VHH binders against Interferon-induced very large GTPase 1 (GVINP1). Designs and how they scored, part 18

Target 1, 242 residues: Interferon-induced very large GTPase 1 (GVINP1), of Homo sapiens (Human) (q7z2y8r1479to1720)
Amino acid sequence: DKRLFVLSILGLQSSGKSTVLNALFGLQFTVSAGKCTQGAYMQLLKVEETFTEELGFDFVLAVDTEGLRAPEHSNKSKDRDNELVTFVIGLANLTLINIFGENPSEMQDILQIVVQAFLRMKQVKIFPSCLFVHQNVGEATATDQTMDGRRRLEQKLDEMAAIAAEQEQCLDVTCFSDVIRFDVNTHVYYFAHLWDGNPPMAPPNPRYSHNVQQLKSRILMTATQESRGNIMKISDVKSRVQ
Key: E = the ipSAE of ESMFold2; O = the ipSAE of OpenDDE; V2 = 0.75 times the mean of E and O plus 0.25 times the DockQ between their complexes.

## First folded at step 9 (VHH; framework vhh_8emy_2)

Design t5 (from s4 with L101H W105D; at its last look DockQ between E and O 0.01; V2 from the best seeds 0.00; counts 0 for: pae E 20.2 > 2, placed apart)
Fold by OpenDDE, look of step 9:
Structure t5 (fold): chain B 242 residues (1-242), chain A 122 residues (1-122)
Amino acid sequence: as target 1 above (242 residues)
Amino acid sequence: QVQLQESGGGLVQPGSSLRLSCAASGFTFDYYGMHWVRQAPGKGPEWVSSISNSGGSTNYATSVKGRFSISRDNPSKTLYLQMNSLRPEDSAVYYCAAGTHYDSDSGYPDYRGQGTQVTVSS
């Protein structure tokens, strides 16, 4: 019965989720524009024996998920998405919330679902962690945009938390940080464009690679911290999935 | 498998009352908000009422507010809709649905029953 750290990723369809996972761990999730992930795909990554003691786990379970708000589900998409998100968040020690671009509407949709799921976890005394990955952030406005972006994100999360709290009659929740441990300054990672220019002739953007490394470091730090208190076993995961 | 079974519908006169029930199985009932939606002939689905997971929060469509009351019993996994002062325009098939929340943009929930017919006619 080996120890597992479970990492999951959520985001809208075609937001680059699988790409992020692949870049983080050298995985082979499907990233083709034409094929959408259905449901949840899991890959088990073995931790090198030299690091197992330090990290406190033997495997990383990476969970790639179907894109949220998939057109195929049309009007029923929201409920399906809610279930999927709840399941994935409940399964994971850490969930990456992937946001692509700056469309406020899209952001709101995913945040609402995510916040609701975390609130439900809180109600059952499950306290998973999350990190936000905001992709496709331009260089020219990176500093200012990031500050403003963080503020906006925090505001939206708080708004969603308030809404969710009302819906669930959780009087003790007034902001997102009441739902889960969250700091917009440390829990949000901004990613540059994947490509330096316009594909297919554009080279990979070195900044993207750097961003991936930063995120990876954070993930491992989080994993190490989580392993000290709430390490899951393979048997536990099996039980949760069944 | 998720199952929702509505009951309690029927033919009644205007001003009468009905109580609908929905028996749920195949999922963690208390993890989900529950909803009533209705569909009249020739019309699209209409949201009627929602209740939170714990039952502590309820919401109603303007058209039924003050007349209808939603409740749930989590131990028995049952959802209820008390319908008072029924009107002809309340005539529809009423469906029980499960979801974390319901808004006007979410459409028809995936988990729903077969529905129960409510007909209000003099």
Scores: ipSAE 0.000, ipTM 0.255, lowest interface PAE 14.1, mean pLDDT 85
Fold by ESMFold2, look of step 9:
Order: structure tokens, then sequence, then C-alpha cells
Structure t5 (fold): chain B 242 residues (1-242), chain A 122 residues (1-122)
């Protein structure tokens, strides 16, 4: 009967099953063991009692997908990846879409799967939230270049929404903002390298710390809004997963 | 030409309070989130707190949450850190730093001041 906020993390490249929340929140959570394998690793994070009243939930279920490594998968594995992504997005209150590098083909594949999954959720009247996290991006030297990147992402998402709407025969969808609540200026986060230069000679990169804290704040803000309206109990999530 | 100038450090007793200030110039202050970072002798830098460009969102390291309060005054281009219930472990050089305006959309400018020393000793 504890309240649960479900956070999915797609496309994250990590070893040892570390969670984004543990890396981002430090001592606010105690990490508990937990595994539910159908291509997804699930881990419960217990919210410290001092924060449960502020946040409005007692646990976070972090769902991390294993096997979203498109370069080595066949077309049949893409169908399985699509089913897994759809399941994980349908389970979650908030999904973090983790994008690595600037390879257009890899980014396009991930975005295509995600857009189609959110469109399917809309069709069944499930309205999950999403944030895009772009890691290990080279530093931009000018704001105009970064703004062009946001415009390009928005245009690509709109194009994919239109294609997905045609494939799913959804007459009321013409752009990505018709699929889910999304604003490219507030729902996309960029991370630089942890250190500014090469350790041990360089200090920590302060923009890494700032970006971590801004993402953390947005996650908690989303979770707080969900806890006031539609946060699930753990028993409800078990039924949804089963 | 970009400048961040920290002030307000000093030698204080445990349990005391201090307020740090950071005066900014040479860039559009209200486009950037702002941060406090500290470095104790013999240790690496430690992030302390951040505040969004509008001041509407604040965050703190677990070691200082509940004791420190970050704020900013955009008209005066000044960042603040109110430090209460100071402990010897808080002794460090405190640095002011500027981040991205749209969380992570702009480049990653390496704007950091020269620091102000805080020493908590009996």
Amino acid sequence: as target 1 above (242 residues)
Amino acid sequence: QVQLQESGGGLVQPGSSLRLSCAASGFTFDYYGMHWVRQAPGKGPEWVSSISNSGGSTNYATSVKGRFSISRDNPSKTLYLQMNSLRPEDSAVYYCAAGTHYDSDSGYPDYRGQGTQVTVSS
C-alpha cells in the first residue's frame, strides 16, 4: 500500500545496472535489489522518510531496458525492441529517453520506436510523460548551434509523429505535440563530460552538476504532479506488469 | 571580460551563519542557471547548490540540504548562498559558476570566479 512512482530509462548505456536516479540523487534513495526479466531490469529505490511527504510517494521503480543496441540487431529484434519499449512506456509515469552521440541513424531508430510507442499509449488513453536526455554531446560553442539542434529534433519528432499516425490510422495526429505533452525547450536535457578536461588535473565540470540538478528537479516536479492526481500503489503496478 | 566575483567568506565559529555573494558581469545573467561549488584543501571540488535562471527551481547537495539556501537577484546580477549551522566540514573555498539558460540547451561555458574562503573553526 505504499505509493510508487515508475520511472523508465530507455537507451541508457550503462554497466552493472546502475540507475540514473542513484547517480543523480545520491543519498535521497536507498537502492533495493529487484529483477523482472522480459528484457527489462527493474529496481526499487526507497525514498528516504524525510522526503516522502515532500515528494508524495514512497518508492520509485526504475525500469531500465537491456538490449536496445540497434547496430547488432536484426529486423526481427527491432520488432521485439518495439514491443519492449511500448511495454516500458506504458508502465511508466515518466520515461527518460537517453540519446548517445550524434549518429543520425542510431538516433532516428530510437526516436522512431519511442514516437510510435507514445502514439499507441495515446490510443489507449494512457498519457505518460517524457524527457529527452542527450549524453556525451560535444560542447557547443554558440547558442545558435544548440537552438538549431532543438529545432531539428522537434522537426524530426513531428515528421515521425505524422508517419506513425498514418501507420496507426490516427486522424487527429499531425505533430508530436498531438501525441504527448512536449516542449522541446523544457523537455530536452544535455549532459557534458563529468570532468572539465582530463582527470586528475581538471576540476569537475560545473555544467554537468547543474544539468544533473536541473534534470533531478524536473523529475521530482513531474513526480509531485503525478502524486497529486494519479500515482499508483505498488499492488496496482503488479497487476499492470503481470 | 566575463567576471564572477565572490565575497562574504571569513572565519567563523561552528553553528554560525554566513552569506556569500557573487557579482556577475560581462554576460546576460538571467539567461544562466547559477551554481555554488566548494573545494576543501586536499579534496576535489564538490557541487553545493544550483538555481535556475528565473530562480524558480533550487537544488542542494545532500550534505548541505536544510542548512544552506541559494537565491539570486536578477536585476542586480547577484547570486547568494545563505549558509546556516556551519560545521568544520563546510570549510572550503566557495566558487560561483554559471550554467545553461535552457537547462542544457546553450553551450557549456566555463564561467567560474576566483572563490571566497570560508573557515569554520573554534
Scores: ipSAE 0.000, ipTM 0.102, lowest interface PAE 20.2, mean pLDDT 66
ESMFold2 (binder alone), look of step 9: mean pLDDT 80; pTM 0.808

Design t6 (from s4 with T28R T100V W105S; at its last look DockQ between E and O 0.02; V2 from the best seeds 0.00; counts 0 for: pae O 12.0 > 2, placed apart)
Fold by ESMFold2, look of step 9:
Structure t6 (fold): chain B 242 residues (1-242), chain A 122 residues (1-122)
Amino acid sequence: as target 1 above (242 residues)
Amino acid sequence: QVQLQESGGGLVQPGSSLRLSCAASGFRFDYYGMHWVRQAPGKGPEWVSSISNSGGSTNYATSVKGRFSISRDNPSKTLYLQMNSLRPEDSAVYYCAAGVLYDSSSGYPDYRGQGTQVTVSS
């Protein structure tokens, strides 16, 4: 039996999600044709045989949502997004939350949905990992804004966790650290224009490259740890989807 | 290393009060929600109370609401449980815990101390 690591990418910007996969995995994988099911686009990435021993898994299933709120309509679109996010998070070993731009309304909406989905996973004893990727922040203030942005994100997550816990009647949850294991300093990555399709790629400054390498390292570490403990077989994934 | 050390337990009569303390070190105490969990011999763990990382929100199990009060002091990295009007049914080992309350089947690390014994007899 072949071992599978499931990586989900959530966010409003679908093109940014594809760029993340290409930037992170490059030549280490052979990509199969994608398949769309229940509003999620899935691609199977085969780990090249020379790397399977090092990584501890044979395949990566990359799950990309077709796009949250595109186009935006009434509250019925929000209910569909909630169901999709819950499905994607429940399927994945690791979920990347891709936040593009600095629109506070869009950021609040996706964080609210994500926090509620993680709380639901806790209720059924599923403990997925997550990382946040916040793209398109200003380069001139990136370091200072990164520290301030981390504090604001932590506060928003705590507020949303408390609201969700009340709605779900989860008395043992009072803040986001009660929902999933999360450290705002090691699980949040900020980038300016790093995965923008325009202009032509120039070599990133050393800070951009460092952040990309840290994100890659965290993803691979998580994948290796998941594969050593609670590896899922491809047959088991079919059962979850069916 | 993450360390949680409970203290303040003992043998008391019904109707008495006790104040439990939990000293924390090795992690950012003010980032984590904190909890008290108790376990009587031969029974599974029972959630008792939780407090948010800032201390602004608290929750209690129905069996202790109105009798127990959870609090924390972030500068001293200490969690407290004030237990009033103690009953024989409150006899258990009391543990403090940080963050997500996992069970043994989850595969995630469980951050809790060794516990302090509370016995309410007579």
Scores: ipSAE 0.407, ipTM 0.789, lowest interface PAE 2.9, mean pLDDT 72
Fold by OpenDDE, look of step 9:
Structure t6 (fold): chain B 242 residues (1-242), chain A 122 residues (1-122)
Amino acid sequence: as target 1 above (242 residues)
Amino acid sequence: QVQLQESGGGLVQPGSSLRLSCAASGFRFDYYGMHWVRQAPGKGPEWVSSISNSGGSTNYATSVKGRFSISRDNPSKTLYLQMNSLRPEDSAVYYCAAGVLYDSSSGYPDYRGQGTQVTVSS
């Protein structure tokens, strides 16, 4: 019965979720522009034996998910999204929330579902972690935009937390940090464009690679911390999935 | 404050129809799956029907399948249960319940109403 760290990713349809996971761990999730991930796909990554003691787990289970608000499921999209998000967050030690672009309406809907799911987990004394990945951040506005972006994101998350708190009659929740451990300065990662210029002739952006490495380091740090208190076994995951 | 108020119950003859309503307030109705549960005297609670938060999915107990129909109106925050071909064994207090997850196996609902009495008798 091996020890698992479960990493999942959530985000809108075609937001580049699979690309991020692939870049992080050299995985082979389908990234093709024409084929959308359906449901949840899992890949098991073995940790090298030399690092298992230090990290505190034997495997990383990476969970790629169907994009949220997928047009193909328009009539059942909301229900499916809620179920998927709840399942993925409940299964994972750490969930990456992938944000692509700045559409406020779409972002709000996703954040509402995510915050609700985390609040539910808290109620049953499950305390998963999350990191936000905001993709396609331009260089010129990166510093100013990142500060403003962080503020805006925090504000939105707090608003969603308040709404969720009201729904669940949780009087002790007033902000997102009351729902889960969260610091907008350390839990949000901004990614550059994947390409330096306009595809198909554009070369890969080295900044993207750097961003991926930073995120990976954070993930492993979080994994190490989580393994000290709440390590899952393969049998536990199997039981949750079945 | 969260409120679920059932209505539409009463005394009816076998073979008749009845429509139950549940008015919801104090929470975001469109984020919750809704359920009907009934309890007859001397018996434990029995799940009757469920509907997803969007209304896109429905489920029924075997005992009521084909006779009962669950529906909801999210703008008015109302849950319905159309009961056709009623039988004496359908007599119970019917409760409206709310849960975030549609899956009835996921646990106890978050909220429940006071119930409405349905009596089927000749």
Scores: ipSAE 0.005, ipTM 0.265, lowest interface PAE 12.0, mean pLDDT 86
ESMFold2 (binder alone), look of step 9: mean pLDDT 80; pTM 0.806

## First folded at step 11 (VHH; framework vhh_8emy_2)

Design u1 (from t4 with T100I Y107S; at its last look DockQ between E and O 0.73; V2 from the best seeds 0.00; counts 0 for: pae E 4.2 > 2)
Fold by OpenDDE, look of step 14:
Structure u1 (fold): chain B 242 residues (1-242), chain A 121 residues (1-121)
Amino acid sequence: as target 1 above (242 residues)
Amino acid sequence: QVQLQESGGGLVQPGSSLRLSCAASGFTFDYYGMHWVRQAPGKGPEWVSSISKSGGYTNYATSVKGRFSISRDNPSKTLYLQMNSLRPEDSAVYYCAAGILYDSSGSPDYRGQGTQVTVSS
């Protein structure tokens, strides 16, 4: 029975989720303009045997998901999104929350769903981790702007946690860090544009590669830590999917 | 920017020893398993050796086992390959690579430009 580290990604439709996963692990999820991923796609990656003992897992299961708030599902979109998010978060050891752009309404909705899902997991004694990825951050984003961004995100997450706590009658939850282990300074990653200029003639942005490297490092750290406590076996994953 | 720079290659006689070095920068070196891969003219890439992030676990291709030794120094961010009892068939460009995934399922995350090793009488 092989050990699995399950990594999932959530985010709005066309937010670059598949691109991030592809960049992280050399995956081949379909990245196409105008096409959205339907449902959830999984890729199993074998870890080099030399490293499995130290890492604590034999495989990485990468889970790409359908974009949230997809126009195609406008009438049942909220319920479907809730189910998807809950499923994906429940399945994963680590979930990447991908944020693209600054649409306040859409972002708030996603955050609310995400926070609620984590709270539900906590109630059933499942303790997954999450990292936030904020994409398309301008090159000129001063350290100050990122700091403000982090503060705002933390505030929003805390607000959503309070709302979720009230809805679920969880009196012991007042902030997002009460729901899961979370530090806005270390669990939020800002990504530059993938391209330096306008495609197709633009070269790859070296900053993007750097950002991917940083995120990957954090993922590896998290994976190692998680493997010491609640590593999933293939048999466990099958039971959770059913 | 991620950089892997190999050095220590050269022309040597059969039976001699050579030590390769790989200087790493631009990424968290101590979080990555490292590899040596070589490619001879007209042949595909051949895995040579791997070492875990801590250095506690190593593995070798059958063709080099007992002759080659992989090691790393995390503080200096350097990977090494001690090559003893060199043979003409060891002649290749040697590449340093970083990554945790099995080679059959994916390419390493990073790879250097390589250093030439030539074993000839």
Scores: ipSAE 0.812, ipTM 0.925, lowest interface PAE 0.5, mean pLDDT 89
Fold by ESMFold2, look of step 11:
Parts: sequence; C-alpha cells; structure tokens
Structure u1 (fold): chain B 242 residues (1-242), chain A 121 residues (1-121)
Amino acid sequence: as target 1 above (242 residues)
Amino acid sequence: QVQLQESGGGLVQPGSSLRLSCAASGFTFDYYGMHWVRQAPGKGPEWVSSISKSGGYTNYATSVKGRFSISRDNPSKTLYLQMNSLRPEDSAVYYCAAGILYDSSGSPDYRGQGTQVTVSS
C-alpha cells in the first residue's frame, strides 16, 4: 500500500494556476485519474525510489481545479463552488491558494470561499495546511512594501473569518488564525511577472524562477513533516474519490 | 539565480578514472535529491545515478554499478561522481540535476550545462 502526499491548487478562472503547476513540476509522471467531482482533476506523480524512504511518501497526488467563478448572482453556483472547495481542501494535505494580480474584488471573492471552507474543516476537526501564492504583483510589494502587502492580506483574512464566524455562529473565532494554523510571514508567497515585458518578444523574468524555488522548498518541507505524523495511504484516498 | 556547474571532464584512456564535481547555488541544496545524467551525441538523456538529500540512499544504472560512486557534501553544496574503470561507451556529456520527482525520460527541476567525458584509446 503506497504512501501519498496530496497537494491541491485553488484559484479563480484565468488566475495562472496551470503556469504555477508547470513551473513547480519539471518532470511529471501521469497515471490516469478518475473524475471525483465536477471540476476537479487529479494527476499522480511518482517519487523517485531512491528518495521515498527518506521523504516518507511514494507518490504526490496533484489536484487541479477548474477555476472558481465569482458567485455574484446564483446561490446554486455559489453552492457548487463551495462544495468543490470543501472537497479539495478536505482531500489535500496542503492546498495552494492562487491569487492573480492586485484586483481587490477577485481577492475578496476567493478569500471568502477559502475561509468558509477552512471554517467547515475546523468544525469537523480536519486541520489541513495552506499556502497563498499571490502572482503578478508589482515590485513595490517585493521590496520594502512586502510587510504592507502581508498586513493587508492578513486584515482581509481576519475580516472574512469574522464574517464566516457570524454566519456559522462560531463564538470562538475572531480572526483567521483561529480557523487554521496560519502565519502571514511564512505562508504567503509573492510571485513576480513571468515575463519581463510582453511575450513573445519578452525574456523570462529571473525573479519568477527564484519565487518558484522558494515555494518548492516550502512544499517539500511541509510534505516531509506531514509524512512523519499523518501519512495517507493510496487506499485511504481511493475510498474518498472512488 | 539557480546554478549547477559541472567540472572534471576530459579525454582519458579506457580503464582510467575521473571525478566529476557539480557546484550548486541559488537553491536550498539540502532539500533536494541529486542526479547525474549523461547524453551521448544523437541520443536521448540517460540516467546514471541518484543520491538522496542526506546522502544516505543511492542508486545506479546497471551499466555503471560497481564502477561509479555518487556522493555529496552538503556544507559545500557540491555533488560528486567518481568514475572508475571507464569504457568507451561512457563517453558523453555529463549533467548534474536536482529534483525529487525524476522520470528516466527526463525533465529534472534543475540541470547544469554539462561537462564532456571522452574515453578513447
């Protein structure tokens, strides 16, 4: 029975999720995966056998989602996105939350959905990990304003947590760190633009490669720590998805 | 800036030994498994050897077992390949590579520029 680390990525449609996945995995082994719910697809990645004993897992299951839609109009569209997010967060050991650009409306939409999903996981005593990936931010957030960007995100997360707690009448929740283990300084990654200018004439941005390396290192650290405490087996995941 | 720089290649006679080195920078070396991959002209990449992040686990292609030895020094961020009893079929460009998900059909997370090894009478 093979050991499995489950990694998921969430984000709104057109948010660059596939670009991040491609940059994180330079070599991929794909085994056909069944469809688990509408909008969630899985790829199985084999860990090289030399490393499996030291890492504590044999496979990585990458869960990719069809992009989330802004739920402005329909409760049934909101219900479907909430069910998808709850499934993906509940399945994964680590979830990457992908935010593209500086659009405040898109940030609020995804943060609201994510915070509600994590609150529901807390209520059933499931404690998944998350990392935020904020793509295509300007250099101001990368230099001396990184603390301001992190503070603003933390304030938004706390606001969304308070709203969710009121809706669910959870009196012990006043901020996002009451919902899940979260440190805005270590769980948020900022990605530069992929290109220095407009493709196809623009060269790749070297800082994007550095951002990818930082995220890879954190994912590996998290995966190793998870495997020592609460390793999943493939049979456990098959039961959840098939 | 991620860099992997191989050195130590050259022209040698059959039966000779060479030691290749790979200096790494720009990533957290201790978190990655490392590999040697070689490519002869007109052929695809061929996996040679792998070593785990601590150095405690190693594997080799059957064509090099018993002749080649992989090692790493994490404080100096350096990967090594000791090649003994070299044969003409070992002639190739040798690349070091980093990653934990490695398929022998071959796209590592990072790969160096390579060093040429030529074994000729």
Scores: ipSAE 0.261, ipTM 0.706, lowest interface PAE 3.5, mean pLDDT 75
ESMFold2 (binder alone), look of step 11: mean pLDDT 81; pTM 0.815
OpenDDE, look of step 11: ipSAE 0.787; ipTM 0.920
ESMFold2, look of step 14: ipSAE 0.167; ipTM 0.628
ESMFold2 (binder alone), look of step 14: mean pLDDT 81; pTM 0.817
ESMFold2, look of step 15: ipSAE 0.238; ipTM 0.690
ESMFold2 (binder alone), look of step 15: mean pLDDT 80; pTM 0.806
OpenDDE, look of step 15: ipSAE 0.776; ipTM 0.912

Design u2 (from t4 with T100I L101F Y107H; at its last look DockQ between E and O 0.72; V2 from the best seeds 0.00; counts 0 for: pae E 2.9 > 2)
Fold by ESMFold2, look of step 11:
Formats: C-alpha cells, sequence, structure tokens
Structure u2 (fold): chain B 242 residues (1-242), chain A 121 residues (1-121)
C-alpha cells in the first residue's frame, strides 16, 4: 500500500555518477546502502508524509550501479553488463544515463550498451523512461553549442539503434526514437564543470548548481506524472527483485 | 546559487506573536516542499512544520500545533511561519529548509542560515 518511485543511474566507471547523485539527493552509498545484486546498490528515501498525497508516492528508491565497462572481447564482462543494465532498467521508473566528457570512444561505448539494452526492453514490452546527463561539457552555458552537442548525440543514438535493429532483425526500428520515447531537446541535461577554475582554490561553479536544479525539477515532474498510473507498491518491487 | 534567507526573528515576551519569513532564490521554489526547523542552545535540531509545494497540505510538530501556522507565496518565492502564543521553550534559531525528504537530523536538500527567536519571561 506504500507507493515507490524507483530512480537508477548508469554510466561508465569513473564517470562522476557519485558526484551527480550527491548533488541531487545528498546520497552517500556506504554501509547504509543495501547491495541488491552484483554491481548495484540501493538506498530507500522516505518522502515527508505532508507531501505524499500531492506527489503520489511515499518512497524513492535510489539505485546506484558500479560503473559499466566498455564492451570487451570477454563474454563474461559483456554478460555482466547486459544483466546489470537489464535489471536496473527493468526495476526503474526513470533511469539516468551518465556520460562524462566528450571522448568519442567512451561515448560510443556507453551508447552501444544503452541502446542495445533499451531495444531488449522494447522486445519484452517494458517502456522505461530515461534522461541523459552529459557531464563536464566545455561550454555548458552556451545554448548554441549545446544544440550542436545534442545533434551529435542524437545522430550517434540513431546510428546505434540502426545497428542494433539490423542485428536483431527488427524492421520497425530505424532510429532511437523508435526504441524508446525520446526527445533530444528535453531528455538531455548538460552539466558544467563542478569547479569554476582549478581546485582546490577554485570556487564552486554556479552553473553546475543550476544544472542540478534543472535535472531535479525534471525528475520530480516525471515522478509525479508516473504516480498516476505506473507507480509500484513495495510488494511489487520485492517480486521483481526476487 | 541556492539561497534561503530567514528574517523576522527577535526578542519578545511570552504570549507574543512573531511572523518569520524565508526568501528563496536559485531554484524552482514551487517544485519543492518547505519546512521550518528550530535548534535551541545545547539541543539537536527539531522539526517544526512542513508545507507541500502547492501549499495545500501542512503538518506541525505536536509542541506547536494550534499556535503556529505555516504558509507560502509561490509567486514571491517566500515561506512564512506565523508564531502565536509564544513560550520560553520556543526560543531557538529557526531555519528554513527545502526538499521532499526530511530526516529528524535535518537532512533537507537546502537549508538557510537561520533567524533567532528569543522569548523571555
Amino acid sequence: as target 1 above (242 residues)
Amino acid sequence: QVQLQESGGGLVQPGSSLRLSCAASGFTFDYYGMHWVRQAPGKGPEWVSSISKSGGYTNYATSVKGRFSISRDNPSKTLYLQMNSLRPEDSAVYYCAAGIFYDSSGHPDYRGQGTQVTVSS
């Protein structure tokens, strides 16, 4: 009878996921976080009772993952990443995909894993929500430069979707928006550098704080919308985890 | 940059009233539930009251229920606490806080610097 909103974050190892989680929720995955499966940790956050009727949920389950590794020749590493992604996306109402920097090889690595995972979810009729968080982008305050970054990300996602669709012989998939509901202009959040200059003498970057607020507002909006028809009871989550 | 700035505290006699204000900036105020928390000398923080993002739901600690009233004005990004029938035990620094979570140890998303309320017999 208690309602649960599940939020997960995925990303490559050393991609700054912990910094984003801490900035969003003050979360610290230590001994207090429960390990639910290989590579995933959970923390249950109780919503203040005064707010639960208006928000539509009573708890938030934050799921943090050990970083994903780039696709490798080893089948065990690829199988582990596939299982972890399937588990996390299958649990979550909303998944954050964390990308750090502009390294094309690292971006392709995470996008390949993500696109294939979402195609698998489509095939089993799971309809997840996702947001992309692209950290440490040089001109995060320059709107016209983020438009170019959004275009590049959308092109890469579409490329990965076409490749995955050919591999799976899915004739109804030609672009990433065929795989999941996605709008590159509203589903991608760019985060500036955390510090304005070089640590330790640099002040915190005010743009980073603004980016965090924007993302948090979208998460809360998504959670409120989900409460109308898709919010799970805690007993449902136990069944999925078992 | 997120800022919560409390004001309206002061020194008053028992039975008096005060109205605290909290001016908010640097975040989307109407997306957040708001709280008042107080801390007396030598004690830990104590939750006082909460109000939902629309203002439609409120709740109060038993010690202040019936005497204190929380409200908010989303267009002006301001949170209020009307404190009536003040008692010496209400003396504390009062903090404004924002977030949908609250732990009795004071773990909101954002918290202000506080305003002093002193009720002297």
Scores: ipSAE 0.387, ipTM 0.768, lowest interface PAE 2.5, mean pLDDT 75
Fold by OpenDDE, look of step 11:
Structure u2 (fold): chain B 242 residues (1-242), chain A 121 residues (1-121)
Amino acid sequence: as target 1 above (242 residues)
Amino acid sequence: QVQLQESGGGLVQPGSSLRLSCAASGFTFDYYGMHWVRQAPGKGPEWVSSISKSGGYTNYATSVKGRFSISRDNPSKTLYLQMNSLRPEDSAVYYCAAGIFYDSSGHPDYRGQGTQVTVSS
């Protein structure tokens, strides 16, 4: 029974989720502008045996997910999104919440679903982690945008937490940090544009690579920390999927 | 930018010793397991040795076990490979690599440009 660290990614359709996962681990999730990931795709990464004792896990399970739809979609779509998000968050030790751009409405909807899912997990004593990845952040105002962006994100998350708390009748939850261990300064990563200019002729943006490296470092740190507590086994994953 | 720079290679006689170094920069060195891989002319990459992020765990290919020793200094972000009792078959370009995932073919997250080791009479 091998030990698994499960990493998942959530985000809107065409938000660059697969690209992030591919960049992080050299994976081969389909990246297509015209094709959407359907359901959830998983890739198992075997950890070098030399490192498994120290890391505390034998495999990383990377989970790419179908893009979430905007609230403008049918009620059925919303329900599906809720189920998917809940499932993915419940399955994962760490979920990457991928945000592309700053559409307030779309962002709010995603955050609401995500926060609610985490709250539900808390209620059943599951304590997954999350990191936010905000992509397509401009370089010129990156510092200012990131500070303001963090503040705004935190505020929105807190608002969503309050709403979720009310809906779930959780009186002890007043902010997002009550739902999950979260620090806006350390759990939010801003990514530069993937390309330095306009594709297809633009070269890759070195800053993007740097951002990926930073995120990966955080993921590894988190994985190591999580493994010291409640490490999932393959059998556990099976039980959660059912 | 991630950089791994190997050094210490050269031409030596059989039975001699070399110490390779790899200077790492541009990433969190102490979060990564490190590897040495080598590639001889006309051959595919061969895994040589690995060391855990803390240095507490090491592993070696059967072909180099007992002769080579991998070590690391996290504060200086440097990986080492002490090669003793060198043999002609050890001749290869030696690469420093970073990554935690298993790949016997030497496809780590990051890899240096390599340093040439030639063992010849």
Scores: ipSAE 0.783, ipTM 0.915, lowest interface PAE 0.5, mean pLDDT 89
ESMFold2 (binder alone), look of step 11: mean pLDDT 83; pTM 0.838
ESMFold2, look of step 13: ipSAE 0.351; ipTM 0.743
ESMFold2 (binder alone), look of step 13: mean pLDDT 83; pTM 0.836
OpenDDE, look of step 13: ipSAE 0.034; ipTM 0.348
ESMFold2, look of step 15: ipSAE 0.362; ipTM 0.748
ESMFold2 (binder alone), look of step 15: mean pLDDT 82; pTM 0.831
OpenDDE, look of step 15: ipSAE 0.711; ipTM 0.879

